# VH-VL binders against Phosphoglycolate phosphatase, part 6

Target 1, 238 residues: Phosphoglycolate phosphatase, of Staphylothermus marinus (a3dnn7)
Amino acid sequence: MIRLAAFDIDGTLTINRSSTVLCLEAIDALRKLEKNGVIVVLVSSNALPVVVGLKKYIGLSGPAIGETGALIYYGEEEIVATTKYSAKQAYLDVLEKYNEYVYGSWQNMFRLHDYALKIRKQYLSKDNEIYSLIKEYVENKYPYIKVGYSGYAIHLTPKDTGKGKALKQIMEKHGIRREETMGVGDSIMDWEFIKETKIKVAVANADPELRRKADIVTTKPSGYGVVEIVEKILDKPP

## First folded at step 1 (VH-VL)

Design ga5 (framework fv_gatralimab)
Fold by ESMFold2-Fast, scan of step 1:
Structure ga5 (fold): chain C 238 residues (1-238), chain A 123 residues (1-123), chain B 111 residues (1-111)
Amino acid sequence: as target 1 above (238 residues)
Amino acid sequence: EVQLVESGGGLVQPGGSLRLSCAASGFTFSDYYMNWVRQAPGKGLEWVGQIRSKANSYATHYAESVKGRFTISRDDSKNSLYLQMNSLKTEDTAVYYCARLSWYGESYYFDYWGQGTTVTVSS
Amino acid sequence: DIVMTQTPLSLSVTPGQPASISCKSSQSLLYSDGKTYLNWVLQKPGQSPQRLIYEVSNRFSGVPDRFSGSGSGTDFTLKISRVEAEDVGVYYCMQGTHLPTFGQGTKLEIK
């Protein structure tokens, strides 16, 4: 039986990959995991308050990972940064240079290390080209920053951190072995933390690359796939 | 724990050349930007040049007073920093210090300094 | 390049009295990340420079609390509340907002 399960939020716990609306059946499944002794970790590129707020109102007691792994919330008195670097300088530079193509995420007002850029609607058809331009510019000029694209936003993140690094720190703190873990996601960006788990799960509508790397691909998409995998692992109680 | 030890200083005639070395220990040398700072007799500190890490393609920057004459380099496999000084002038007479930049991407402050090596350029 | 100007260039202080050193930059040291990379370095007689204060007001480990840094923009101050004999040396301000530049130094003597 697993003792820790880590979940991406957007596109994984939502009704589909184009919506931020939560799949309530998936939320119910997470609560059932915790009732059966499994630590549930929410993993996100969102600003920490967004992830923590969601965690609290769902009623989950496990840790939360925000800012693409740069911050871990263990409780109100224990918030840990996994990096000493900030992508703020690179973010401001990109906003000025590439203002025609991108704008800043409103969440950036609540970020310390990881910064998000949104592609303007008129340029969404060229999203990979714009992502590549920004990635080349930033990674060459700011060697301590890496650039990722989730399909929702372009993230500028310190190289010395990531969702996987944050998850490993949580596992070490709680004495959880890799063999006791499961990771679930929808984006290739989620591979960084999913690869650190024993049971590697992609939802049915995940990026093709993630589906190829995963051990299990659910038959149902997004949150409904989360329900599917949770039911499967709870069929044989701890 | 962290140590920086310079060597290679000496007496040289104007127009001559000299190569300084700095041996680093106690930290992951390859991750840090390294600098040379000099101090002329009875005068203040003057930054000479900087070499960045491999992630920055070993990019180099120099003070205007030495640009074109001095070349900074490093060998990460030997944990060593170098300063090749050519076309030396009497104004280059100074103690040369090796210094580590403590947070090279976002902050620039020297957290560790070597003991220095003396370069005297005289006729 | 940013020019750093220190005043006074030298001062002599009786033991136990305060000392104050000013540092002015030719342009603002406030960086795009909201931080100000102004540092203070101490060089004791016959020794290598040693770290003292970073980012305006933060003391490096081992630096006594009688040392304090303050300032913003272009005007910065280093204060020693009660000067001791071991404080003799030359104090330099240094900016790290761009490629490094130092002030000309302030020599502190006891007497």
Scores: ipSAE 0.000, ipTM 0.384, lowest interface PAE 20.7, mean pLDDT 87

Design ga6 (framework fv_gatralimab)
Fold by ESMFold2-Fast, scan of step 1:
Structure ga6 (fold): chain C 238 residues (1-238), chain A 127 residues (1-127), chain B 111 residues (1-111)
Amino acid sequence: as target 1 above (238 residues)
Amino acid sequence: EVQLVESGGGLVQPGGSLRLSCAASGFTFSDYYMNWVRQAPGKGLEWVGQIRSKANSYATHYAESVKGRFTISRDDSKNSLYLQMNSLKTEDTAVYYCARGGYDFWSGYPNYYMDVWGQGTTVTVSS
Amino acid sequence: DIVMTQTPLSLSVTPGQPASISCKSSQSLLYSDGKTYLNWVLQKPGQSPQRLIYEVSNRFSGVPDRFSGSGSGTDFTLKISRVEAEDVGVYYCMQGTHLPTFGQGTKLEIK
């Protein structure tokens, strides 16, 4: 019996990996999990208010993970940081040094630990080269910061936290065993939290490496794949 | 490569007016809050005022000592910050620094740092 | 108007020895977001002010790790673990929780 299901948002609950438009069928599927007593956790690199707002308007009572795992929202009286470090200094340094290639995410004004950089449109064809350049610079100069690229943004995150660490803390707090969990995502960056679950799911259009590591690869992409796996879980709760 | 260069300082009589300029280069000027800070001869630093970014409707704030006499403005198309000083007093004699404030993505938070400073321009108010 | 008071107003240090500067605010600098907007800037002789520390304890890029900031509420400290010749100048604390105000400055000299 699955008691907790964790979902990445961008590219997983959306209509495809290039859009922020929600797949309404996937949102309906999450509400069905909630109604059946499954704790639904939204996992994101977005600023905490974005994730919390989304979970509230969907009608999910479970916790939310923002800032690549640096913050957990359990409720209005309980917001927990999973790290004592901030990537703010590294972020400001990169903006100054690499302004030609990147700009800051507007969400950074609502961030405390994890900071996001966007690649300027004219350089998107060189996104992996720019990501590698920034990663090398930051991780050498700021040994306590790690750099990841989601396809949407380059994230500077304290090394002592992550989506997986946050999810494990939620599981511990709610008395959830690994055997009772499912994780769903589209990016290799999602592997950090998906690997901590029993049922490891990649949507059909996920990164090749994530599809290789997953226990289940859905037949349909993004949000439509979420519908597929939720129907399977509700029909055959393990 | 990030730099701020002030200009427009000079000698002016009490009651006169003067307009200072600050030219920014090496960063996306429009994304930052900008400040003016002054230093009287042999004295410490005194904040004069701030102008926020377009995202914050170019909101301005001033020290009580200059409120009603000084006006801060900016022209993002020219990467330039301005300080219009009216009804000048001898107490306004100082080196005036242009200083970069918070990044726009931190807008909505208090004024918490000034991380890039210009070389200063001298204003002398005397007969 | 928040008053920032620094002590001492001047100190002389032998190279390699530590230095400590205190800064006190007339009101708590803790903001409603849980952050404390206390910053330190350095003005070297004949030069413009330059950045050192923001939000109590965070070093700006390029600032040596021998500089450290600490404190909470109304009491703050800047420490230099091993003073070097290049550290000579006037150190200012500055609060940004309300409209910005600076301390009087602390002049650090070698010898």
Scores: ipSAE 0.000, ipTM 0.414, lowest interface PAE 18.8, mean pLDDT 88

Design ga7 (framework fv_gatralimab)
Fold by ESMFold2-Fast, scan of step 1:
Structure ga7 (fold): chain C 238 residues (1-238), chain A 122 residues (1-122), chain B 111 residues (1-111)
Amino acid sequence: as target 1 above (238 residues)
Amino acid sequence: EVQLVESGGGLVQPGGSLRLSCAASGFTFSDYYMNWVRQAPGKGLEWVGQIRSKANSYATHYAESVKGRFTISRDDSKNSLYLQMNSLKTEDTAVYYCTRAYSSGWYGFDYWGQGTTVTVSS
Amino acid sequence: DIVMTQTPLSLSVTPGQPASISCKSSQSLLYSDGKTYLNWVLQKPGQSPQRLIYEVSNRFSGVPDRFSGSGSGTDFTLKISRVEAEDVGVYYCMQGTHLPTFGQGTKLEIK
């Protein structure tokens, strides 16, 4: 019954939430979904080339969402922006004004709409103060930009886009109804796209708030939980 | 059921130190951000500090009124939260509550302990 | 710090009548994820604070449907459709969009 499944990457397809090392069993499970006719969508806040490169080399053919939903990759001849706005000007402004506290993510060289700031190591204990300072400055001066903090990076994103908006556009393009979809993640930030799916899945070690909102919470963490839910969807025992 | 039990409160003189403990049970303690909130006699609630989970590098944040004097820490193997209070002032007299954040990364408190009383007086 | 201001400071209500408490923030509480982290907490006499409402309008498990939260930006309201004796206590609004701050509290009493 499921025709499309969307997956967060970091903490969901990795061996745990503190590592970027992929759970190869989870990758194998995603390949099995595609072999059974399910469209697999990778969802990320990373720059598009990072997500597309990952997708290509692990052997997946489905679409990819990068830059917190601002860009969708359907293929080399079809890359779609979900917004006409760019946070680049706000990002450069913040770098100059708050250079004492933050520096730019290396991935910003490969971004068009969503821009990421990292907090310098000596100020990590004040991350919420710095985040609030930047949020107030940017949202007042650039009313079309929203500011989010993942605990790892501060993202400046156009207000009119997001992971959920990008996922809905993919569903519309492929004629997929909500009732035919599944979303899997580990962070409450993933709720923005998971809420747009029929089967809402949190891995066992996901944020408690996401686990409470989800329809299904796996018994295994991160990538191992993805293996579990994929086997259930394909009507196979663990 | 979720339970948070504070201990370590007592009478201490200005300039003294005290360490509070909070024993957690009924949930996966290591998954949650934990907070300390206090209430001075007859006054309202005041947030004191937060410690995040291992996934967020045990990052700590403090109210300006206690910054530099208080240190929050945790021991996930013992399901315990701590508040080390140094250079205590009369203004620190309050009931101190251990609270669980209702989600990772966000400041909202779903479960509260019974509180432990700290009195700073000569 | 974001300042949270509650009105009224106290109110007395006849049992079965409605009650309304206002909470205003000095800055917008809208977070980048589209959520507003405005919560309500109740402290009954002689007891620890207990959870009521999270993210403006969501009731925590076990909270009666008599309680409802609403609002956006900087202006929020907690309503009790029909006050019961067990609802007596001090109600606090609390924001978690930035470093946590509480309102000064509203004392609800039965006439």
Scores: ipSAE 0.000, ipTM 0.419, lowest interface PAE 20.0, mean pLDDT 88

Design gb1 (framework fv_gatralimab)
Fold by ESMFold2-Fast, scan of step 1:
Structure gb1 (fold): chain C 238 residues (1-238), chain A 121 residues (1-121), chain B 111 residues (1-111)
Amino acid sequence: as target 1 above (238 residues)
Amino acid sequence: EVQLVESGGGLVQPGGSLRLSCAASGFTFSGYAMNWVRQAPGKGLEWVGQIRSEANDYATHYAESVKGRFTISRDDSKNSLYLQMNSLKTEDTAVYYCTRDYYEGWAFDYWGQGTTVTVSS
Amino acid sequence: DIVMTQTPLSLSVTPGQPASISCKSSQSLVYSDGNTYLNWVLQKPGQSPQRLIYKVSNRDSGVPDRFSGSGSGTDFTLKISRVEAEDVGVYYCMQGTHWPTFGQGTKLEIK
């Protein structure tokens, strides 16, 4: 029986990987997990209020991870930073130097540690070149910051944190052993937290590399795959 | 277009065996739990048993009246569901329906046409 | 096992008039996920059964809006606002909250 299950949001709890529309069947499955005593953790690179707002209004009581692992929400009186560093200075520097190619995510006004850059529409065909340029500049000048690209946003994140570090802190706080955990995602970037769990799950339409690393690959995509795996672990008759 | 087509019914003597098949098309068969439901002549519907999808380890469950005598299996590569019936009794005489169950609680959304099993001397 | 009891077991209705079928369960049909897994199934003469309603009140695709389901806990009702000749058949309530069980069936005939 598992006691904690961690889920990526975008592409995992949504109807597909190109939409932010939630799969309501998946949300219902998460609520069912909590009714059976499983702690449900939402894991995201979004600003903390976005993740907490979603968690609260879909009726989940478990912790939330925002800002690529830099912040954990346990409750209104218990919000914990997993790093003492902020990428804000590096972000402002990049925005000034490379404003021709990138602009700041609107969520940055609600961020403390992890900062996101968007590539301007006319330069999207050169996204990998721009990403590499910014990565080289930032990691050379700010050795405590790492740069990642999701295909949607370039994230500047303190090196000493991540989704996996945040999940491990939650497990320690709740007395959960690795053997009692499950992680579910759709992107190879989710491997950072999924590798810290016992049951490693990729949805059917996940990145091929994540599907190769996972213990279980669902037969259904995105949120529908979440429904599938939740039913499997709950051993629900009929 | 979802279709379920049963076959394999017929006349059999008490104590005999019969194997029913259900051919599925128009959906991803491997993602669904499948059920068998029967109807005796002039009587109501009775659930026979269920087989879950691969994600649920193909777990099977049976009605008390058929436990130990009937076995449900599936072959996802052939989009087919099976019901192996052994030690048949006259009380097993019925039309047998194959039915699909997407999320177990949304039970029996599509039914096949049925196949008739008659157990008599 | 949950016993499903339907009333009436048969009814005859003049075309255009309403019909109502009651279904009572021996135990609450509310599952631990908060959903109530009560379905209504119709079997027309000489045809296989077809689901009309799932989770108490949700109509399946293609089911006319003259069919409506309601109820909670242990008491459920299927209503047909204006019966048509094509509605003749046997109506079953069915629960999926535990191992599946069906009501006895209600035979609807036209006068």
Scores: ipSAE 0.000, ipTM 0.391, lowest interface PAE 20.6, mean pLDDT 88

Design gb2 (framework fv_gatralimab)
Fold by ESMFold2-Fast, scan of step 1:
Structure gb2 (fold): chain C 238 residues (1-238), chain A 121 residues (1-121), chain B 111 residues (1-111)
Amino acid sequence: as target 1 above (238 residues)
Amino acid sequence: EVQLVESGGGLVQPGGSLRLSCAASGFTFSGYAMNWVRQAPGKGLEWVGQIRSEANDYATHYAESVKGRFTISRDDSKNSLYLQMNSLKTEDTAVYYCARGWDYDEYFDYWGQGTTVTVSS
Amino acid sequence: DIVMTQTPLSLSVTPGQPASISCKSSQSLVYSDGNTYLNWVLQKPGQSPQRLIYKVSNRDSGVPDRFSGSGSGTDFTLKISRVEAEDVGVYYCMQGTHWPTFGQGTKLEIK
């Protein structure tokens, strides 16, 4: 039986990978897990208030992971940073040097450690080249920062943290063993936390790299795949 | 864009050994399971074996006809797949193809051009 | 493990006419993820094999609309609605649900 299930949000709980609209059937499935005593953890690169707001209004009692693992919300009196470093200086440097290609995410006003860059609309066709350029610049100049691209934003994150580190800390705090866990995502960037779980799940429309690494690939995309896997783990053999 | 190029085929005597290579380009080689498939002259396709990616601990599986005689390996740093063939039999005479994939939509989606192995006295 | 049986083993078709190839598996090809891992592969004379169809009915990029795959359970069919000269070759069904196995192949010739 699974005691903890961790879910990526964008592209995993949404109706598809191009939309931020939640799949209501997936949200209902998360509420079913909660009702059956499973700790549901939302995992995101978004600023902490965005993730916490979503978790509260869904009605989930489990912790939330924001800022690509740099922050864990256990409750209003217990918010834990998993790193002492901040990518803020690297972020400001990139804005100055690569202003032609990128701009800052509005969520950066609410960030402490992980900072997000958006690619300007006219350069989206060259997103991988721009990502590679920024990654090379930042990782050479700021050896304590790593650069990732989710397809939504370029994230500058302290190297000593990540979604997987945050998830492991939650498991330790709650006394949950790896063999009691499931992780679900749509991006290769989600592998960092999914690899720390026993049941490794990719939704049908996930990145090919993630689908190859996962133990289970759902037949349905995004939120509809979440419904599928939740139904399977709650079902018992005759 | 995706290319798989086999090499190393040739003439060998029964009981001999031969090592085949498959050079991959145009994709992230380390993310894919890789397969060897052979075709004897005038006959159909026969799967020889596969090697999984690092995510599956490079697990190998072989067809019963070659088990214990053939070994599949890979070098992700060189984007290369290998087939070590030992104790060769005349029945191993075939064109050997490498083929990409095992998972979801990518199972056997790209094939190489083949390399010929002839086992004859 | 899983035996794949094709019929016919050979067929000769006049250009513009339809062709149909059947494939039967000794066991269900439904994987634990709910997908059915059945491919159709074409080998043109002097060329390497190329995949045409994956997961029963999905056409690979660049494969003409005249090719269609269908089937369920243990019975699968590849149809070519209007055979053209470039379609000459040997067609194989192949399963990837377990360790891979192929049908015997069906040789398509122009009459």
Scores: ipSAE 0.000, ipTM 0.403, lowest interface PAE 19.1, mean pLDDT 88

Design gb3 (framework fv_gatralimab)
Fold by ESMFold2-Fast, scan of step 1:
Structure gb3 (fold): chain C 238 residues (1-238), chain A 122 residues (1-122), chain B 111 residues (1-111)
Amino acid sequence: as target 1 above (238 residues)
Amino acid sequence: EVQLVESGGGLVQPGGSLRLSCAASGFTFSGYAMNWVRQAPGKGLEWVGQIRSEANDYATHYAESVKGRFTISRDDSKNSLYLQMNSLKTEDTAVYYCTREGYDYLDAFDIWGQGTTVTVSS
Amino acid sequence: DIVMTQTPLSLSVTPGQPASISCKSSQSLVYSDGNTYLNWVLQKPGQSPQRLIYKVSNRDSGVPDRFSGSGSGTDFTLKISRVEAEDVGVYYCMQGTHWPTFGQGTKLEIK
């Protein structure tokens, strides 16, 4: 039986990968997992308050992972940083040097460790080139920072943390074994936490590279795929 | 020696079915993901699909052109890979190759079989 | 799917002369592990395909050193320093970073 299920938010719990609109059927599926005693963990590159707000109003009792794994919310009395480093200096440097292509995410005013850059609308067609340019610059100049691209934002994150590290810390704290876990996502960036789970799930419209690595690829996209896998897990537990 | 040998090809009418086999020898078959690749007459190479090892729960993936019609399976006890082809179309006419995915390289097809010919015509 | 585009589609080379084949991908082939899964495959007339190069520049066992691969990101090249008669065939670039896709193929002929 699965005891813990970890979900990416954007593109996974939303109606599609181009929208931030939640798939309400997927949210209902998460509530069904919660009611069946499964610990539901939301995993995101968003600032911690965004993730915590979502988990709270869905009614999930499980922890939340924000800032690409740099912060774990266990409750109002317990917020844990998984790193002592901050990407703030690298972020400010990139913002000045590559201002032509990128701008800062408004969420950065609520961040401590991970910082997000948005690609200006007119350069979205060259997003991979811009991502590669920034990755090369930052990782050479700031060897303790890594650069990832979610499809929504370029994230500068301390190397000693990540979504997978945060998820493993949660599993250890709750006494959950890998064999009791499921991870679901839509981006290759989600592989970092999905690979730490037993049941590795990609939604139908996920990045091709994630679909190739996953154990299960749903037949439905985004949130509708989450409904599919949750029903399968609840109807036929291992 | 490491070897892959395909069989089961032949002539079939549109709408028909065929099952291809690939016999592996010279390596620990169960540890490798396996792929099918095809080549239409006078055309280039096209990936058909993949089946992963037991460690990845025998997950299967297919090219859009064959999804819903073709099924890949394997029998590790017999060192054999299979491709079940249903609802065959003239566009499926090709030489079908069995290929091994290398351990250290994603989808790097290091070993190829000799191929088996499938002709779909009336 | 990632589109792989090869140029030229055919070339004829006098024995001993060099040959160069270009391969361009519609998206970066750098995988999340930092590796680039770009391979070169040769199909000799009447034979099954065989891999020559893996991960951009690594030669498979038994492949002569006159074959070399290079490139990064979206632009890749296969070079043959001194073409020999046995090199006749169709050369394909292929990517394994995403769902596998192949270039159209480049037919190499000897004059």
Scores: ipSAE 0.000, ipTM 0.388, lowest interface PAE 20.0, mean pLDDT 88

Design gb4 (framework fv_gatralimab)
Fold by ESMFold2-Fast, scan of step 1:
Structure gb4 (fold): chain C 238 residues (1-238), chain A 122 residues (1-122), chain B 111 residues (1-111)
Amino acid sequence: as target 1 above (238 residues)
Amino acid sequence: EVQLVESGGGLVQPGGSLRLSCAASGFTFSGYAMNWVRQAPGKGLEWVGQIRSEANDYATHYAESVKGRFTISRDDSKNSLYLQMNSLKTEDTAVYYCARSYYDESWGFDYWGQGTTVTVSS
Amino acid sequence: DIVMTQTPLSLSVTPGQPASISCKSSQSLVYSDGNTYLNWVLQKPGQSPQRLIYKVSNRDSGVPDRFSGSGSGTDFTLKISRVEAEDVGVYYCMQGTHWPTFGQGTKLEIK
């Protein structure tokens, strides 16, 4: 039996990859995992309050990972940073230099370490070129920062952290072995934490690269795929 | 300004070996899958092979026509892509291009080098 | 390998007139994620190839709106609504659904 299951949120617990609307059946499935003794971890690049708010109001008791792994919420009195660095300086620099192409995510006012940039609508056709320009500029000037692009936002993240590092720290704190874990996601960027788990799951509509790396690819997309894998885990031993 | 510059082409006899290099600049090389594509004189484009980024364990794939003879490698610290060509045949005579591809939802080669010519002849 | 077949192999167009190039694949290019990974590539005389269109109908940055891609499954079309002198070159369709394969190329010339 698995003892810990980690889930990406956007595109994984939602009704599809183009919407932020939650798949309520998937949320119900997460609650069932906890009822059966499994620790449920929400993993996200969102600011910590967004992830914690979601976790709290849907009734999950497990830890939450925000800011691309830079922050872990274990409980009301225990919030842990996984890095001593902040991308804030690099973020402000990029906003000034590339203001024509990008703007700051509204969530940045609630961030401490990881900072997100959005590409202006008129430049979305050049998103890869803009991402490459920013990545080159930042990684040359700020060697302790890495730059990633999800297709939704460009993230500036300290190099010494990530979703995988945060998940490993949670496993260590709870005495969970890798063999007792499952990770579920929809983006190749989720591979960073999914690779740290024993059962590696991609939803049906996940990036082709993630589906090729995964141990299991669900037959249903996004949140409906989460329902599928949770039922399989609860019905038969891993 | 994304630039890919190939080098190492030349004249070689059948059964010989040659190593091509592609120097990348103007983008974060380590984040991209890289490809080799060739074009025989007066013919169309033919994909030779690819090497994925570190996120995909540097996985390599090759066209059947070159499998076992050609090896693709990369050095992210030098922003360089390589093609080691062994047991060369006259049919390998072509202009060799390096080309960049993303691992995102779009697929295809968004930037190409200027090419380097390989001639296999006795 | 998926075989890509282009028609015609060459065409000559009077400036300002439309041009159409067809591409057929030996099997469906629809990937399991529902996306169709068909690209159009142009090689101008003496130049390296450049991508014009990806995922059937999306234009790359800087590509004029007179270029449009369409199609589904195994049948695809590239249309140029009004051909200009700068459009001369060889056009290739390319699939990324499986191992990359190209069509034979269509040479576009001005009359």
Scores: ipSAE 0.000, ipTM 0.390, lowest interface PAE 21.3, mean pLDDT 88

